# VHH binders against Type II methyltransferase M.MthZI (mthZIM): the designs that were tried, part 26

Target 1, 355 residues: Type II methyltransferase M.MthZI (mthZIM), of Methanothermobacter thermautotrophicus (Methanobacterium thermoformicicum) (p29568)
Amino acid sequence: MKTTHRIYFKNSADMNELKDKSINLVVTSPPYPMVEIWDRLFSELNPKIEETLIDEEDGLRSYNLMHEELEKVWHEVDRVTAPGGVVIINIGDATRKIGKKFQLYPNHVRTIDFFFDRGYQVLPFIIWRKQSNKPTKFMGSGMLPPNAYVTHEHEYILIFRKEGPRQFKTEEERKLRRESAYFWEERNQWFSDVWTDLTGVSQRLNHKNLRKRAAAYPFELAYRLINMYSIMGDWVLDPFLGTGTTMIAAACAGRNSIGYELDHNFKDLIESRINETLKLSNEIVMRRINDHIEFIREKNGKYYSENYKFKVTTRQEQDIRLYYPRTYKKIKNNEFEFFYQEVNPKKERQSKLNI
Key: E = the ipSAE of ESMFold2; O = the ipSAE of ESMFold2 at other seeds; V2 = 0.75 times the mean of E and O plus 0.25 times the DockQ between their complexes.

## First folded at step 14 (VHH; framework vhh_4orz_3)

Design i4 (from g2 with Y32H S56Y; at its last look DockQ between E and O 0.64; V2 from the best seeds 0.00; counts 0 for: pae O 12.7 > 2, unsure alone 64.1 < 65, grease 25.4 > 24.2)
Fold by ESMFold2, look of step 14:
Structure i4 (fold): chain B 355 residues (1-355), chain A 119 residues (1-119)
Amino acid sequence: as target 1 above (355 residues)
Amino acid sequence: EVQLVESGGGLVQAGGSLRLFCAASGFTFSDHYMEWLRQAPGKRREWVALIYEGGYTDYADSVKDRFTISRDNAKNTVSLQMNSLKPEDTAIYFCAADWGTWRTPFDYWGQGTQVTVSS
């Protein structure tokens, strides 16, 4: 098994490198309109935004202009997404005072409207309540009604599907689908519409220029979503790649990936993280196996893995295959190939003696 | 008190056979994966054979087709039939048990039995 991973350092409003209907899964988190840390980025994309935001203090117009910039990317996402493909967008609403007016700017509504109006099926999506050491609070009048405000503590993981359920036409595709299954207990944990077990990522970066633009979601968030909504060998796109988390998660999960990042200064950080992917992926796969083995000893499952001979809960888990990257190589600037090894129970028994 | 007690070791000429036994007590034998390990003088321990709780077996390449692992859940025993023995098979042989988790220590193992293959 081999996967390919490509990075394009350009504005993803133009993804002309990608053919129509070529992407199976999008997992991304855009800059959040009306969240202050993103103001400079949006103003660089459209200078009118700075004018409306600062000079005019026009929150609604600023919100609309910021979303118009994102919608250029969503149009390209729509073009490249294959039938049955899934688009996953992690986005938070913004609470903000502009001039004298405080309000919530409902980024999730605007994003849902875009895809819904273009015929996507809106699937049950996830409220991600992430713990923060310092949540932003607008208290309003505090203890005095009626002008006090609710504390804003969650983000959305929106899930859209293009043109109905994906079809698996060949026996090879159906085999890959069965081999890409996840364990029953992972399904129970992952397919919940409220996630409270993942914390947000506050990254301290070696490169100062990157700090304000590196508000990334954790690896585990991307890894779950990729396993939930793709099969091995699928193409995963992140048009707002940032620090590379989605690409690394795709590599760990045996999926191909493409990322777009406007800021070329992320190049060295992403390459550093790619270099560490071999160790990370191996550790994750071993953890998943051992967590399953511990889980199943208490459940008295009646089915067995065909490949690994441990018990599984359901018939659909019988064909699970697990891989981790053995090595990788750079093909050229911004392109990498990973080469995989299937887990090997015999080899793991021998290595156990070195502990 | 958990015990794994190996027996059946001894001296044998190259080309000969031995059968090792491991008697288990103090845990639910039928739920465990059982295996044989060995350690030659001055060498690190190496894995030899495994039998799953469901009966599937696997072997190190160096002993495949010469050794046969089996279990008797009624007697709480695991055995290792060792045929076509070579001087390289000389080692202390240990019986071990675990739940089949990977890259974790074994749950239990015994004190071992000496097998010596003379040339």
Scores: ipSAE 0.077, ipTM 0.634, lowest interface PAE 6.1, mean pLDDT 88
Fold by ESMFold2 at other seeds, look of step 14:
Structure i4 (fold): chain B 355 residues (1-355), chain A 119 residues (1-119)
Amino acid sequence: as target 1 above (355 residues)
Amino acid sequence: EVQLVESGGGLVQAGGSLRLFCAASGFTFSDHYMEWLRQAPGKRREWVALIYEGGYTDYADSVKDRFTISRDNAKNTVSLQMNSLKPEDTAIYFCAADWGTWRTPFDYWGQGTQVTVSS
């Protein structure tokens, strides 16, 4: 098995490299409108935005202009997403004071409106409550009512589906779908409408601009979503690739991927992360197996994995097949090919005897 | 008190057959994976065969097609039929039980039974 991963260093408002209806899953986190660390990026895209923020102090106009820039990308996302495809956008609302006025800018509402108005089904989505708090809060009048403010500590993982449930028409497609199943207990954990078990990430970078574009979410967040909403061999798109987390998670999950990143300075960081992640790739998949074996020991399951002969909870888990990327090739034009090895539970049994 | 008692070991010539037995007591046998392990002189213990509580089996490559593991949950026994024996099969054979975790130590082991295969 092989997967392909491409990076385009350009504005994803133009994704002409991608054919219509060619993408099965989008997993991304855009720059968040009205969040200060993104002001420079938005102002570089549209200089009017800096004027509205600084000279005019017009928060509503700034918010609308920033979303107009994102909507150029969402139009391209809509064009490239296949029927039955899923679009997942991690986005937070912004709390911000412009001039003397403090308010929340509801980025998730504007994003939902865009896709809902274009006929997408809005699926149950996830509130991501990060495990760590940020040091600065807008308290307003503190302990004195009524001008104090609620602390904003969550983000949204919005989930949209294009044109109804995806169809699997051939025996080969249906088999690949069954092989791409996840464990029952993973479903219980992952398909919850509140996630509290994932922390945000920070990235230590030597370049100030790269610091502003550090990873928006941890590897596990992307890895869950890719396993939840795609099958092996699917094409996953991240139009705001950043440090490469979605691409790396897609590779670890046996999916192809395409990423767009405006800032070419991320190139070396992404390649470094690919190398570091490959050193741990077997551990990522084997952790899933080990967690399952620990789980199923306590549960009185009555079905067996056809490929690995351990117990599973449901018939839908019987055909699970797990691979990890063993090696990769770098290709000109920022393209990588990953080559896979199937897990070998027999070797894991032998290693527990030796340790 | 958990006990696993192996029996059926002995001296056999190459190409011969031997059947090992393991009698279990002191735990809920039907809830456990049962395994056979072996340890040759001067070598580490190695996994030989396993049988799930539901009866599915798996084998080390070195013994596949020559050895057969089976269990009787009503009698709390597991057995290992060993055919086409080779001098390399000479070892102390242990019966083991665990809860099926791949990375944790086995929960219980027997004292072992010696199998010696002469050339």
Scores: ipSAE 0.000, ipTM 0.374, lowest interface PAE 12.7, mean pLDDT 84
ESMFold2 (binder alone), look of step 14: mean pLDDT 79; pTM 0.809

Design i5 (from g2 with L50M W99Y; at its last look DockQ between E and O 0.87; V2 from the best seeds 0.00; counts 0 for: pae E 10.1 > 2)
Fold by ESMFold2 at other seeds, look of step 14:
Structure i5 (fold): chain B 355 residues (1-355), chain A 119 residues (1-119)
Amino acid sequence: as target 1 above (355 residues)
Amino acid sequence: EVQLVESGGGLVQAGGSLRLFCAASGFTFSDYYMEWLRQAPGKRREWVAMIYEGGSTDYADSVKDRFTISRDNAKNTVSLQMNSLKPEDTAIYFCAADYGTWRTPFDYWGQGTQVTVSS
């Protein structure tokens, strides 16, 4: 098997390289409106935003203009998403003082409204409670009521489906779906509507140059979502690619991917991370296998993997196939191809003799 | 105390047969993969055969169709029937067990039994 991964360095408000209805899954985290680290980016996209933030001190108008810029991208996401496709947006609300007014700006509400009003099914979504470093940027009145402000330390993973459940019409598609299964215990961990087991990625970077590196989410967040909402060989899109996390996760999961990134300065960083993907993917697949084997030791499983002969919990896990990229090659125009190998039990048994 | 005790080794003429046994105690045998490894004089240790907890088997290419691994979960034993033996099968044969994790050390090892195949 082979996967293809393309990067376009341009504003994703125009994704004319992509055909209508060509994308199976979107996983992305945009710049967050009203979060200060993103003010310059939004103002460069629309200089009116700087005027409303600074000269007018009009938080509501600034918030609306920033979302209008994002909605240009969401319109393109809608155009390129296939029927039955899933759009996943990791977004946080902003707490901010503009002039004398402090409030929360509810980015998740505006994003939900966009897709819901356009006929998407809003699926149960996830609250990501990061529990990373605690911010000190604002405080209420301390011990004196009634001006209390609670600490805001979560983000949303919003999940939308276009035009109803995806259909798998051929036996080849159904076989690939069965082979793309995940383990029962992975499902139970991942299918929680509150995620507390991921280390947060700080949105408040102290190093000035790192503020241009986008609000990256951890690899595991993207990897779970890609495994949950796509099958091997699907096309995954990230219109706000940043450091390349979604593309790396797609490659590790055997999916094709496309990323858009406005800042061409990310090119070398993304290529560096691509160079590390071969080792990362192999380690992840081996960890998944060993975690499962340790899990099933404590559980009375009645089924077996057809391909690997270890116990599995459910009938749906019997056809699971696990691949890792063995090699990759760089293609001109910011394109990469990964070539995969299936895990091999015989080779792994011999390898135990070397440790 | 966990023990794996091999037996059945010895000297045999090329073309002959031997049956190795491994008796296990001190752990829940039926939950473990059981394996045979061997080490020839002056060579690295190599994997020979395995039998999954569910009874499926697999073999190194060098012994396939000549060796047969089996297990008896009621008696906590694993055996290796070795037919059509060749001088290159001469080695110390080890019984090993683990829960099937990959790229991790085997949980338990036997002391080994010598098999010598003369021409």
Scores: ipSAE 0.119, ipTM 0.652, lowest interface PAE 5.9, mean pLDDT 87
Fold by ESMFold2, look of step 14:
Structure i5 (fold): chain B 355 residues (1-355), chain A 119 residues (1-119)
Amino acid sequence: as target 1 above (355 residues)
Amino acid sequence: EVQLVESGGGLVQAGGSLRLFCAASGFTFSDYYMEWLRQAPGKRREWVAMIYEGGSTDYADSVKDRFTISRDNAKNTVSLQMNSLKPEDTAIYFCAADYGTWRTPFDYWGQGTQVTVSS
């Protein structure tokens, strides 16, 4: 097995490199409108935005203009997404005072509206609580009603599906779908509309400005979503690639990927993460296997994986195939191929003798 | 207290046979994969055979069709029938138990039993 991974360093408002209906899954987190760290980026995309923020102090107009910039990308996402394809957008609302007015700017509403108006099915989506009990201060009048405000503790993982359920018409497709199954206990953990077991990425700074462009979400978040909403060999797109988390997760999950990133300075960081992740790639899949074996010991599963000689909980898990990347090659500028190995019980037994 | 105790080793002529036994106690035997490993003088330890908790078996290529692993869950024993022995089979043979978590150390080991095959 082989997967292909491409990075385009350009504005993803133009994705002419991609054919219509060529993408099975989008997993991304855009710059968040009205969140201050993104003001400069949005103002560089449209200088009117700085004017509305600073000179006019018009929060609503700023919010609308910022979303219009994102919607150029969402139009391209719509064009490239295949029928039955899934679009997943991690986005947070912003709380912000502009001039004398404080309010929440509901980024998730505007994003839902965009895809809903274009005929996407809005699927049950996830509230992601990044950190537990992180109040920095009372908002508004504190203990004096009625002008106090609740603490903002979560982000959204919005999930949209284009043109109804994906169809798997050939036996080859159906077999690959069965081989791409996840374990019952993973399903129970992952398919919940509230996630509290994933922390946000840490920024370890002596100076705040040094890490302001850290990853938007942890590897595990992307890895879960990719396993939940795609099959091996699918094409995964991230139009706001950043530090490369989605691409790395797709590679570890046996999916092809394409990423767009405006800032060419991320090139070396992404390549460094690819190298380090490849060194640890076996452990990602092996942890899933070991967690399953420990789980199934207590639950005494009814069904059996003949492929790997362990019990499973459901009939649908019997055909699971597990692969991990062994190596990669750079093919052309910003293009990578990963080469995979299926887990092998005999070889794993011999390797234990080195412990 | 977990114990794995091997027996049945000894000296045998090339082409002969031996049967090794391993008696297990102190854990739920039927839940574990049982295995045989060996270490020849001056060489690294190598895997020989295993029997899954469900009874299916697997063998190293060097012993396939000559060795047979079996288990008796009622008696908590595993055995290794070794036929058509060769001098390169000379080693200390170890019984091991493993719950099957891959890439972790084997859960339990025996002390080993010596098998010597004279040419």
Scores: ipSAE 0.005, ipTM 0.480, lowest interface PAE 10.1, mean pLDDT 85
ESMFold2 (binder alone), look of step 14: mean pLDDT 82; pTM 0.820

Design i6 (from g2 with L50Y; at its last look DockQ between E and O 0.71; V2 from the best seeds 0.00; counts 0 for: pae O 19.6 > 2, grease 25.3 > 24.2, SAP .726 > .668)
Fold by ESMFold2, look of step 14:
Structure i6 (fold): chain B 355 residues (1-355), chain A 119 residues (1-119)
Amino acid sequence: as target 1 above (355 residues)
Amino acid sequence: EVQLVESGGGLVQAGGSLRLFCAASGFTFSDYYMEWLRQAPGKRREWVAYIYEGGSTDYADSVKDRFTISRDNAKNTVSLQMNSLKPEDTAIYFCAADWGTWRTPFDYWGQGTQVTVSS
């Protein structure tokens, strides 16, 4: 098995490199309208935004203009998403004072409206409670009612589906689907409408560097969503690639990926992360296997994986196949291919003797 | 205290058969994968076979179809039936136990029993 990963350094309001209906899954986090760190970006895209923020102090108009810029990208996302495809957008609302007025700007509402109005099915989505050492607080009058304010601490992971459930018509497709299944206990953890602590699930190399340099979601968030809403060999798109988290997660999960990033300065950082993906993917696959082995000990599993010689909880888990990349190569500027191998239970038993 | 005690080793001619036994004590036997390992003189240790609850088994390619692992949870024993023995099977055979996780150390080891296959 092989996956392909491409990066385009340009504004994703134009994704003319991508054919209509070519993408199976979108996983992304855009710049958040009305969140101050993004003001410069939005103002560079549309200078009227700075005018409305600073000169006019008109929060509603600023909010609308910022969303108009994002909607250019959402139009392209709609064009490239295949029937049965899923669009996942991690976005937070903004709490902000403009002039003398404080309010929440409900970014999730505007985003839902865009896709709902275009016939997407809004699927049950996830509240992600972030843990941060420095959360945004607007105290208002503090201890004195009624002008104090609730602290805003969560984001949304919005999930949209285009044109109804995806169909798997060939035996090859059905086989890939069965092999792409996840474990029952992973399903129970991942398909919850509240996520509170994703970073406690696994160890990653250079976690402090990822946190320092990324303004986007953690690797585990992307990895779960990719496994939940795609099968091996699918094409995953991130129109706001940033530091490359979605692309790395797709590679670890055996999916192809495409990313758009406006800032060409991210090129070297993304390539550095690609260099480290081989070890990361191997560690993740082993963690998933060992977590399952620990879990199934207590669960009275009734079904069995002949492939890997352990019990599973459900019939649907019997055909799970797990792969990790053995190598990759740079095909051309900003394009990479990963080459995979399946986990081999016999070789893993032999390797225990070296520990 | 955990103990794994192997027995049944000895000298046998090529083409012959031998059955090894391992008696376990000091832990909940039925919860563990039970393993056979071997080490020939001057060679690295080699995994041979394992067995888990419900008869889940697997074998190294070098012994598949010649060796059969089995367990008796009531007696806390595991055995290895070795048929069609070859001089290359000459080794110290160890019984081991582990939780079944991948790329983790074996939890318990026996002292081993010598098997010598004469040509």
Scores: ipSAE 0.321, ipTM 0.748, lowest interface PAE 3.5, mean pLDDT 88
Fold by ESMFold2 at other seeds, look of step 14:
Structure i6 (fold): chain B 355 residues (1-355), chain A 119 residues (1-119)
Amino acid sequence: as target 1 above (355 residues)
Amino acid sequence: EVQLVESGGGLVQAGGSLRLFCAASGFTFSDYYMEWLRQAPGKRREWVAYIYEGGSTDYADSVKDRFTISRDNAKNTVSLQMNSLKPEDTAIYFCAADWGTWRTPFDYWGQGTQVTVSS
């Protein structure tokens, strides 16, 4: 097995490198409208936004203009998403004072409206409450009613599906789908509409400014979503690639990927993370196997994986296959191929003697 | 105190059979994968076979269909029936136990028993 990973350093409002209906899964986090760290980016895209924020102090107009910029990207996402494809957008609402007026700007509502109006099915989505000891809050009048405000502690992981459930028509496709299954205990953890077990990302950055501009989420968030909503060999798109998290998660999961990033300064960071993917993917696969072995010991599963010689809870887990990249190569600037090795149980037994 | 004691080694002509035994004590035997390992003179150790509760077994390709691993949880023993022996099966055979996780060390080891196969 081989996967391909491409990076385009340009505005994703134009994704003409991608053919219509070519993408199976989108996992992304855009710049958040009305969140201050993104003001410069939005103002560079449309200078009127800075005027509405600063000179006019018109929060509603600013919010609308910022979403108009994102909607250029969402139109391209719609064009490239295949039938049965899934679009996942991590986005937070913004709380902000403009002039004398404080309010919440409901970014998730505008995003849902965009896709719902275009015929997407809105699937049950996830509230991500970050575990942080540094909450940002807007207090208003503090201890004095009625002008104090609730602390805002969560983000959304919105999930949309194009044109109904994806179909798997050939036996080869169905086999690949079965091999791409996840363990029963992973499903129980992942398919919950509230996530509280994921903390913000700690990443090595070569420039402080890059971290402030990145649409960042932890690797595990992307990895879960990719496993939940795609199969091996699928094409995953992130139109706001940032530090490369989605691409690395796709590589670890045996999916192809494409990323768009406006800021070319992310190139070296992304390539550094790509270099580390071989070790990361191997460790993740071993962790998943060992977590399952511990879990299934007490569960007394009714079904069996001949591939790995352990019990599984459901029939659908019997055909799970796990791969990790053995090597990768740079095909050309900003394009990489990973070459995979299936986990070999006998070789893994032999290797225990070297530990 | 954990103890694994192998027995049943010896000299056997090629094509012959031999049965190894391992007696275990000092841990909850049924919770562990039981393993046979071997080390030929001048070579690195090789994994031979394992057995776990519920009939989970596997064998190295070099011994599959000739060796059979079994366990008796009532007596805390594991056995290795070795048939159609070849000179390349000559080695010290070790009994080991482990939790079954991958890429983790074996937890307990025996002292080994010598098997010599002559042509």
Scores: ipSAE 0.348, ipTM 0.766, lowest interface PAE 3.4, mean pLDDT 89
ESMFold2 (binder alone), look of step 14: mean pLDDT 79; pTM 0.796
ESMFold2, look of step 16: ipSAE 0.273; ipTM 0.733
ESMFold2 (binder alone), look of step 16: mean pLDDT 79; pTM 0.796
ESMFold2 at other seeds, look of step 16: ipSAE 0.220; ipTM 0.700
ESMFold2, look of step 17: ipSAE 0.000; ipTM 0.324
ESMFold2 (binder alone), look of step 17: mean pLDDT 79; pTM 0.799
ESMFold2 at other seeds, look of step 17: ipSAE 0.000; ipTM 0.105
ESMFold2, look of step 18: ipSAE 0.000; ipTM 0.241
ESMFold2 (binder alone), look of step 18: mean pLDDT 79; pTM 0.798
ESMFold2 at other seeds, look of step 18: ipSAE 0.000; ipTM 0.210

